VHH binders against Manganese-dependent ADP-ribose/CDP-alcohol diphosphatase. Designs and how they scored, part 38

Target 1, 321 residues: Manganese-dependent ADP-ribose/CDP-alcohol diphosphatase, of Oryza sativa subsp. japonica (Rice) (q8h5f8)
Amino acid sequence: MMAVTNGVIHASSREPLFSFGVIADVQYADIPDGRSFLGVPRYYRHSISVLQRAVSTWNKQHNIKFSINFGDIIDGYCPKDKSLWAVQKVLDEFEKFDGPTYHMFGNHCLYNLPRGKLVSLLKMPTDSDRAYYDFSPCPEYRFVVLDAYDFSALGWPRDHPVTAEAMKFLEEKNPNSDKNSPDGLVGVDRRFVMFNGGVGKEQLSWLNDVLQDASARRQNVILCSHLPMDPGSASFAALMWNYDEVMAIVRQYKCVKACFAGHDHKGGHSVDSHGVHHRTLEAALECPPGTSAFGHIEVYPDKLLLVGSDKMADTEMCFEP
Below, E stands for the ipSAE of ESMFold2; O stands for the ipSAE of OpenDDE; V2 stands for 0.75 times the mean of E and O plus 0.25 times the DockQ between their complexes.

## First folded at step 20 (VHH; framework vhh_7nfr_2)

Design o4 (from f1 with S31Y; at its last look DockQ between E and O 0.74; V2 from the best seeds 0.00; counts 0 for: pae O 2.1 > 2)
Fold by OpenDDE, look of step 20:
Structure o4 (fold): chain B 321 residues (1-321), chain A 123 residues (1-123)
Amino acid sequence: as target 1 above (321 residues)
Amino acid sequence: QVQLQESGGGLVQPGGSLRLSCAASGFTFSYYAMGWVRQAPGEGREWVSAISGSGGSTYYADSVKGRFTIARDNVKNTLYLLMDSLKSDDTAVYYCAKAGEYYDSSGTHFDYWGQGTQVTVSS
């Protein structure tokens, strides 16, 4: 039972350094409402309205510097012939925001379109076909966006070496005929399913370099991924394949203050043994009409304050001294 | 073509039991999770139960927990729902459902349904 502690956000008398918007798992599709495997209602058409409300709200606040989309803008059940249309429709809504939006993709995005196309459509600030990057909205902070499907059976060509390696990995880790099934897997091993992925070796090295540089510059780092990277913040089946390798790098540096993720839809929050906050965001997809799941984060030198809408829980994340 | 055919519905008294069956064809049955959904008159579809492809994991709505048992025979390509301690509120058309191709952390959406079988619980 992940105790969503509705912490009373004590309004610190100090103005934030900046604020940024957050939304996850819009998963828009022009299809009737449905239900997840576990029976959770999904509102595929309505989800774009959640995004619209997010953008409207952020624009009205006039203090939201940028926004971050935590992946899965369209659902895998989007008809294939409508994938581009649907993606563009969602992106057009993001474009109405009075600031830049930083994007990442999730498994549902990759069900619809190839990696390279998504990198282009989402206008990731990369100089290559990479889907991971970093940026600094101010001198004191650096954001790192990971590609959680760098090592994955999704989004790569069928005959690509990464695909082959990922499938081999899944064969070793998941004995089920359906590699999307976590049946028989126990605990954190439930993460070894096809709809997840991991960070490749090159990206891990890159991450280390980024964090080293951030540390040298005395920056606070916020890590962003579609897939969560702490067992306390999400269901085990939602975890990144090699979250432990990523966090092993992270733990070498004190500069990482928080990790944000989507994918799990339920939302969650944990603090790991090193004092890093992990916040998994609630999904916009699972909002019935009239409700929303988005938020903004107020950034301070010593804490982050997530202010959520209706279905997104407020969260105060105080940094360890 | 995916085909799902439900059977076993009928009239039963409160406290009674029924066994629903669903014959599946047109896909590799064991590769997909399956489930049951029901719809009462004037109400929306309600998720009842689901079972993983291997049958190793089962899930139930709170309203049927402890009373219903989902099972499958992957050799026979058949899904079952054992319904015990039936209540008037269980009256509905019951649909066999196939999980879709796309998965996430919460599973998948059901994408195919049968024609349904009527279950009526009445004294």
Scores: ipSAE 0.191, ipTM 0.624, lowest interface PAE 2.1, mean pLDDT 92
Fold by ESMFold2, look of step 20:
Structure o4 (fold): chain B 321 residues (1-321), chain A 123 residues (1-123)
Amino acid sequence: as target 1 above (321 residues)
Amino acid sequence: QVQLQESGGGLVQPGGSLRLSCAASGFTFSYYAMGWVRQAPGEGREWVSAISGSGGSTYYADSVKGRFTIARDNVKNTLYLLMDSLKSDDTAVYYCAKAGEYYDSSGTHFDYWGQGTQVTVSS
């Protein structure tokens, strides 16, 4: 909005500290377009064209220092003998970006490949099969990438203790024979479906340590997760199983300003009761040919400005530093 | 081995009614969402309706809302489509469809279809 005082126009803008690119739910597969059983169109081959446009756009802007991939780079319906090829094809496109890309995986990645293979292929900055980490692009900001499938029925070996505990959890929380169905579940309890997951106890402890350190360093923190953590920013069935435990830790500190996620393909935005912004990013998979869903975020001391393409809405996220 | 066998199609007058049935075998029926798709001559497959594994949630294409009712009987392993107020535009082969395994927030694909049953609305 331009301010006008006695006929004089005032410009009130400044340069960002840095900018970064964002894209979510590419879900590439070399298969014909389809529809979900809910009638939602899926453009499996076109989704890599959306990524190509994102990379080209980020490279042309010159001020995009890194990008973040919000997971689900290939679709579960990718033929299993082609999973590695499809991942590499998508990664080759990310490699055309002039800066580093920080990755996470989602449920569709885990339908295709083991966790350890994905951590290696995506070059996650960890020294184990952990899929969570943090980094600081500048002294003022810390980014935290969560593993939203750390506690889950997906992505662990069938005989693994985590798998057994997750299935027991689902049996207690979800009465349906089809554990992918939220039928009969009310409100946020609809999240208790097999295609979601949560953050385990060791990761919660690690998150607390990271936020304590970031708070001591007076950093603003951005959380990144495949799964959304606020019911105002996503459908209930898309929420992380234990978002309440994560957010309880977050609320012990003032440093977290925003949480970004994918998974809910329609996107969304909310501000929770403690002033934290939650932005769920629109999916590349659901873009009809010729359209896009990607963007970049301009980072300021007191706000984030998401500049989106086509289906990804512009979003201003103001906060107190 | 998944098997879906449709029946109940035929010739009907505009404004008439039909009930389609689909006998399912080779999988645990109640574990999967089911649906109906249709294909008119020279057209692609059109999504018509879906129902959750329990039967508690139903979904319809705008073109059939208020006229068609999907139902399932998990004891008899049978899916139904009750079609009322039929129009010439409803002429198509109707396929029973089973949902697959790889879910996200927008659901999952249908991954198996039957051989279909012809519905012809003559005006």
Scores: ipSAE 0.606, ipTM 0.826, lowest interface PAE 1.5, mean pLDDT 92
ESMFold2 (binder alone), look of step 20: mean pLDDT 81; pTM 0.823

Design o5 (from f1 with G56Y; at its last look DockQ between E and O 0.54; V2 from the best seeds 0.60)
Fold by ESMFold2, look of step 20:
Structure o5 (fold): chain B 321 residues (1-321), chain A 123 residues (1-123)
Amino acid sequence: as target 1 above (321 residues)
Amino acid sequence: QVQLQESGGGLVQPGGSLRLSCAASGFTFSSYAMGWVRQAPGEGREWVSAISGSGYSTYYADSVKGRFTIARDNVKNTLYLLMDSLKSDDTAVYYCAKAGEYYDSSGTHFDYWGQGTQVTVSS
């Protein structure tokens, strides 16, 4: 017999409530292909073709209500006199999608342009210089976009107090002369590298207020961040500096069902000890010509289904509503 | 100005050994990962090996793993590549390379190279 919840007879649903598109780490630049010093190929020019295919595919699909860009739309090696042009070129492609796109910062965006300029260009839905926000695509769901570089050595002027505080933090946590190196750091402490960042105190307070409201409204919450927040879903060196503080707030409530991230180009998936799914999305930058890394997420009352392209793995994320 | 000066190349027979050196100046050597790339005639540059700023972490292309050893001396600001069991297809110009500063999860791009030193493996 069917289960009854809140006086409603539940039957198997064949259609999602809605779907949304996802893409991460496009890292476009008009420069020759390269290779990291770890030997990983980088396809700087082809990455915008991956985005073009994503937008075309989303426009053809039924019920794609919006898309989310998980940050790093241009690469740090983009020539600085071309930063604005490159950002606009990528944004022009996103604008071809037949729906809104929600953006967030990654470290490679911040290597190129000041935070205030990026907030304006990305048309973040905020009336301030804050780069974090929330929205509800339907009554049952709330999406929360975090600013993972709110406290960081990146994205603030070199002489800014936040920059000074972040560099002091790194000096205390990371003994290397190269603050981008996790050498000698053990376990999750490997995250204390200069190319990462964290969520500041005011953003933590804001997150708590948002989750309290969402819980009171009986909404399911999806968190989105450039940086991963669970060591099971990403390399230790890719984790947000204070993921533990964010997750401590999350765990005071039952409403958060999943966290999505980019940044760790290989992708990953885990379920944490409180049943929250963590999915790190595979990068567009590392797609050889003719291949893709993008997808869409079908949203159901009791699960999320990521349908990925080529390098982006399909993922089923079941939860209790 | 960043300067990288390679030396130690030459002509050797298959199975032989060479030790390449790279003298570095114009930057804080220990604050940057370093590496070696090579270019055979008529081909693009091929990544060979890398070493972290501290020297703790080393990385090798599959084609050279077990035969080549990368090392650095942060007091003398010198990078080394010890090449053993050389094969004809190791023939190339070898470039010392400095990592840049724009990192992500895959590391960062090399942003400066030296003039190179020729290694020729021929019987």
Scores: ipSAE 0.640, ipTM 0.839, lowest interface PAE 1.3, mean pLDDT 92
Fold by OpenDDE, look of step 20:
Structure o5 (fold): chain B 321 residues (1-321), chain A 123 residues (1-123)
Amino acid sequence: as target 1 above (321 residues)
Amino acid sequence: QVQLQESGGGLVQPGGSLRLSCAASGFTFSSYAMGWVRQAPGEGREWVSAISGSGYSTYYADSVKGRFTIARDNVKNTLYLLMDSLKSDDTAVYYCAKAGEYYDSSGTHFDYWGQGTQVTVSS
């Protein structure tokens, strides 16, 4: 149990270029509190209060330019007849933020609603029905939001080619009858479970193009995904199926400074061999009443500073020169 | 309808052993992870142990690790908890729990519980 010592991040004497809010894995549902398979308490109703506190806090700071939701706004156990209601309820809370919120979805979102519906409801800034996009809040920075379930057995129609390919992939990689079970899988291979996904070929190509353009423009890039993309930053079972392919592209460019993700709930931080920071965010769902897990990130030319609430650890991410 | 029925509880002296059983019906037993939780008087429910659908993976709370053994018989649709070296602090109602179908990195939450069986450890 790493004691999240809220280290006093010494406010650098420099004003940040901008700041943005972050929250992950709200997983709201109008159901009684529960416990995960591993015994972790889950506060389904309370999680929306965490979001409310996040929005309130961000609004009071007056310097949060935008916020990013790292997926799983509702839990899979949300009654199906209440899915739309629950999604809207959570989104209404996000809308109270005095700025735009950039969304992505997770596996729990996809348990509730089809991909296309989620893209629409979450108002992703895409020109298509795709769930990946990029934006630039200032000339110096570009944000890239990945669809980590582009290649997955979730969110697509049952008869969709992607579903078939994903299931075939799982059959090859996961011998268990329950494809959500990582039993018998070792190390990073534990990621080959149905509740995860990967980035498809088209999106990989897109990512390469975006990073190439960002490099040409001398932008720093922050990569956002529901699924973590570094084994040092999360449990192996939480990793993106093809995190290695994504990172193979990323490593070709020096412009990517950090990758943020949700999904793992515990939070984590690593620096890969190329100096890219990976930060998995703590889940709002696992906050008991009176506690929160959200934060904001101060963006500087040479570093990122994550300032977390009580359950989210402060993290300084210095860029390699 | 999902049904979970616990049995095997009782009074035992410190250092003693008990074997709890949970008879499951109304679902494909082998397809779901199962677990045990307990609730002591005046306290909240505490996670005790979990086992994967296949039985390959087992998990234990620190408080019971090395003393308790979770097992399952998928042919008999029965979950077991072998409790050795029982302590007074193990006194609680023990509930059999079924995991749900919506998974994430920490598995899934338990969505069904039995009525529980009383375990009392006292001299």
Scores: ipSAE 0.612, ipTM 0.837, lowest interface PAE 0.8, mean pLDDT 94
ESMFold2 (binder alone), look of step 20: mean pLDDT 82; pTM 0.824

Design o6 (from j4 with S106T; at its last look DockQ between E and O 0.80; V2 from the best seeds 0.62)
Fold by ESMFold2, look of step 20:
Structure o6 (fold): chain B 321 residues (1-321), chain A 123 residues (1-123)
Amino acid sequence: as target 1 above (321 residues)
Amino acid sequence: QVQLQESGGGLVQPGGSLRLSCAASGFTFSSYAMGWVRQAPGEGREWVSAISGSGGSTYYADSVKGRFTIARDNVKNTLYLLMDSLKSDDTAVYYCAKAGEYYDSTGTYFDYWGQGTQVTVSS
């Protein structure tokens, strides 16, 4: 609907159906700032200030219905005897947000705490140590949160069958003694590194059922995962081990419009060959003091608009509803 | 117990060369990326160079690229830094560093450091 004022036509303000906040890779730890071995600065203590600014900003906007934390709320270098305290400190900041927050696993939390403890602490709406679920904030949209570490060398006890199978998988796929190194691997095979993981068979079956239901209800679906699922939106070494199996299911349906991820700290954006948007979110951990990486996503019937802060780029994601 | 022992530092004239060595023990050397960092008086630590566990990938700070070469010998468990075309700005204590185990997309944190070896570039 158009409105006319003083001979100038104003389009009626188009409001989003809803908006939600996004933040990724806070990786808080009460340890000195440092650098990765690649020379990338890390601001372990400042990252919680980035979260504080995110929550304050979302609350001031009053239209942010929920937020999604894309994993890795604490860093693997958090001292083990301080892991629970550090998680609670970060969760206390999320609790200041005037709405619910939906969480997912990242590898850095799994370095610190058992899966079952994390599911409980993060209040994930699951009935197992698995961390995947879906929800609908309105009739038109379904959100799906994947457990990208369902099959992984991380997050399970050392004697667990999943750990054994994941290590066997890595031995077959990655020739390096350092299983965190992709050296010698070509193209997307570089993803076969120990700090990644994948979606197991039961989760794949569940995903298919959710997408069938969402398609029958004519819902737009947004997938959320710690690990990216398109090589155009992330470094090859950051990709989910079996992103191809996940995306094969996704591409049987028209309902999935976007996939959001963290993990690859520099962020990225691509549109795959089937029109699905892939947006990898920039990390809070790598923000120098005074800077931010968070945003909110305005959801429309035919697009998503990511409005980012400082290091998180604005992104328009148009699609055919 | 992780042990990193640097050697090969000393006084050198501008334009000269040095080779630093780092003997490593107490861990499976080839399973970890390694690196060099340096610290000049009154300054913070500066990342210099890194090398993957296999030795297949090497990385350099812009300030040393083209002048320094990192290498490793996984049989002898030794890390090297070959430093050519040295200049006064290279004066620092050089530390051998071991990457940790908790990776993300930008690698991992250095979790162990040697005692350092002094490099002084002066005419």
Scores: ipSAE 0.598, ipTM 0.822, lowest interface PAE 1.6, mean pLDDT 91
Fold by OpenDDE, look of step 20:
Structure o6 (fold): chain B 321 residues (1-321), chain A 123 residues (1-123)
Amino acid sequence: as target 1 above (321 residues)
Amino acid sequence: QVQLQESGGGLVQPGGSLRLSCAASGFTFSSYAMGWVRQAPGEGREWVSAISGSGGSTYYADSVKGRFTIARDNVKNTLYLLMDSLKSDDTAVYYCAKAGEYYDSTGTYFDYWGQGTQVTVSS
């Protein structure tokens, strides 16, 4: 049990440009605590308390400009008749934050509700059917939120073309009868499971345009996705299907400084060959009573500082000059 | 309706071996990961082992690693737990467990279990 010594991040004498809150994988459900088949404890009811503590903490700091939810606010095992209630309950807690929250959904969200409904409930700043967007809290920074399930067998109607294409893709990539099983898959190919997804062609084009514009404006870009996009930052089974295509676009631009994600629950950090930081966030769901996993990120011109609570590790992300 | 029926429990001496079986019905057995959990007197439920739907992947708690072997027969819809080198601390009710339908990167939690079978390790 390596005691992650919360290294005292020496507060650089410089005030951040701004700070924002981060939380991932709350996965609330009004069901008893459980364990995954890998033995990981899951605290479905308690997870909302983690969110409450996050919001309370952020509000007390008075310098958190906004927050980002990295998906999976409710668990797939939420009773279906309670899905809307549960979603609203979680959203009500987010609403107590003294600022805007930018949302994305994960696979568990999509198990509960259709894509369009989630886009609406989560008040994504998009057109009704689009779940990816960008925003700039200041002139120097742009945030890009991806829909990691744009190309997926989840969240689309069963008869939808995307569903058919995604299933075909899975049949090609995953020989298992259970498409959620990575059995027999090796290395990064373990990502080809049904509970994951990818970025579609249109969104990839959009991403390119956004990054081009950001570069032209000399903005730093922070990329946000439910699914991680670097093998060094997460388990292989947690990776986005086409993380390589996304990163191929990203690598064309120097403006992207970091990618944040959820989904993997254990947390992780890597720096890719281009100097982009990848940080997968620890899950709120896996926090036993009395513990938390949330944080805030201090944004500087030359670095990001993630200050985590309890189970979320502090992380300094220095930009390459 | 999902049904899980455990068998094979009993009294065994330390160092002994047992083989647990679980007969499964009411679902497509091979489509779900299965596992074993146990509950000792006065303690909470403890995860013991899991196996993927195809049987290609197996997982063990540290406490049983190297001693227990999980297996399945998808033709017979049966889950097994071979327990070797049993210790007094292995005394518990053992439950066969079915994985849930909603998977994620850490798998899925067990959403159904049987009535359990008592395993007692005592000299």
Scores: ipSAE 0.518, ipTM 0.795, lowest interface PAE 1.0, mean pLDDT 93
ESMFold2 (binder alone), look of step 20: mean pLDDT 81; pTM 0.811

## First folded at step 21 (VHH; framework vhh_7nfr_2)

Design e1 (from o2 with S53T; at its last look DockQ between E and O 0.84; V2 from the best seeds 0.56)
Fold by OpenDDE, look of step 21:
Structure e1 (fold): chain B 321 residues (1-321), chain A 123 residues (1-123)
Amino acid sequence: as target 1 above (321 residues)
Amino acid sequence: QVQLQESGGGLVQPGGSLRLSCAASGFTFSSYGMGWVRQAPGEGREWVSAISTSGGSTYYADSVKGRFTIARDNVKNTLYLLMDSLKSDDTAVYYCAKAGEYYDSSGTHFDYWGQGTQVTVSS
């Protein structure tokens, strides 16, 4: 039971530098409601209403500068002939937000559409066909969006070298016939399942360069990924394959203040040994009718305040001096 | 074609025991998680239990924890549900369910169901 430490949000009398909206794991599909393998109800049609409420709420606040989608806008069970339609339907709802939305994709997105198509549809602000990027909404802050499936058995052609390498990796790390099963794996090794992925070498190098530059510019950095990158913030089976490599880079710099993720559907929060906050967001998919899971984050020079809706917990994230 | 056939249901008194079986065919049984769901008259389907591919992990609804045991035999392509200390509230049609192909940290949606077997707990 990951103790969601409901941090007491101290109402700081200070105005935030800016605020941004957050939502994760909408996983829309025009199919009947269902249940996960673990018995958790899933509301595939209703999830788009959660997004609609999010956008409406953000627009009414008039101080939300941008929003971030943390992946999995459609569910894998979306009929394949309706994938494009479903994606567009969800994206159209995002477009109603009075500001830009920054997107990433998850495993369910990759079950539906090729990587290249998703990069295009999601209009990622990249200068290449890559699915990782950074942006600065103000001089004091930089956001880094990772591609957590850069190294993965998902999203690449079957005959692609990355696919082969990822499958080999899985064969070594996961002895199960079903590579999506974490059965028999212990602790953080449960992350070595096919529905996860990792950050490739080139992207790791890029991340290092970005963080170096951010440090030089005295920027605070917010790291965004579909997959969580700290064992304290999510179930072990939800973790990025090489979260340790990513965090090894992150730990070299004091500029990274927080990491946000989705994918686990359950909310979680941790602070690692270096004082970096990790917040895994609650899934919109698991909201019954009339309930929501979205939020906005107020950004200050010395902290982040996540203000959640019904099923998203409020979280105060104070930076270490 | 995926086929799931439940058996073992019946009438029992409160405190009694039943053993349900599900014969699976049309897919590689050992490659998929399995589960049981039940539906009482006038009620929606309720998740009861799930089991991993190897059987190493089992999960239960709170309402049946400590009373029900899920098991599987991958050689026989059979799923089991041992039900002890049955209560009147356990009365329902019990369905064998197959996990789907699209996984996340919470597993997959069940995508196939059997015809069900009736369990009635009454004095």
Scores: ipSAE 0.446, ipTM 0.734, lowest interface PAE 1.0, mean pLDDT 93
Fold by ESMFold2, look of step 21:
Structure e1 (fold): chain B 321 residues (1-321), chain A 123 residues (1-123)
Amino acid sequence: as target 1 above (321 residues)
Amino acid sequence: QVQLQESGGGLVQPGGSLRLSCAASGFTFSSYGMGWVRQAPGEGREWVSAISTSGGSTYYADSVKGRFTIARDNVKNTLYLLMDSLKSDDTAVYYCAKAGEYYDSSGTHFDYWGQGTQVTVSS
């Protein structure tokens, strides 16, 4: 059997419409290897080698149209007098890729540099100082990159209204004196920790406008965020503060097929109650020397196929176009 | 200015018990998670245990689970490691560790250690 779309007959042994590269949580720093509070090994220097292998692999494949960096390119423990150097070092490796790279930032980026500087350094394709945007690599697909720290206690000046509102929110939601601790919080409420964030009202309105336009154009939409938006795809403490508001907008349309995220270094995959795939990508930071966590996604009219390396698991994500 | 001073190490027989203490100063102790790491001769540092700021969550390496208990006293600014059923494999220098400020879903990096206290379990 063959299917017809846009007046073109698709052969039974079909090829992808395009492919794109993915990598998350490089968290580079020129410091000795360490362990997290939970005992997980961290390979701060090796993580840039993982990125180098990703770029080399994508270039050799010749079919990778663009790549997406899921944030946290440098670690919060990067010495602050080296923050700019470390960011540039990582960006120099991305620039070796034979196509555009679309960036986002996460909490570890914001520990190092002001928000405005990051938007500039990452060359986000926006006409303003905002850190969210969309693009279409072909007529059939729209990619949406969210700013998961738009509403947050991180990345804004200390006396900024957003900082004040975020701290009030945390005081109401998290009883701990240490707002980075989820102690005593149950279920998805464990997400109410200072190292997370959410999407602000203007961004929610913008997202609705983008999805309305994409739906009118009959495009498939892929959402990208540093923070995961489904409790089935990540630990509760890794979830975006207001994932429910984002997903409420998403469910008003049929165009969103998948959401990709980083932040939860172990990765994960789920299909939510409305058929949307959620894939949290495994972190480069946690790769022992000689191993990798990156991949590419083959895009079809009715599925996405993540082909991962080493720690990044292969994933097939089928949907109705 | 951060200071962590371990004590309570020594020589014990297999099956014996020890209590390690870590006196903390130079920072607000109750604001940070704490942990224990150990280093056997010729080896790298091995994570042993961690405890949240409130003490509400505790975590253990599989090699010590059920035998070791981490505890903290936020009034006395002291971290403890209660070590039971000691084995020769537990011989190491034990370091008190302070969690840092830069959190993510895997917690944070330990950013300071004490000088360590030697635990030797004689076969």
Scores: ipSAE 0.481, ipTM 0.787, lowest interface PAE 2.0, mean pLDDT 91
ESMFold2 (binder alone), look of step 21: mean pLDDT 80; pTM 0.812

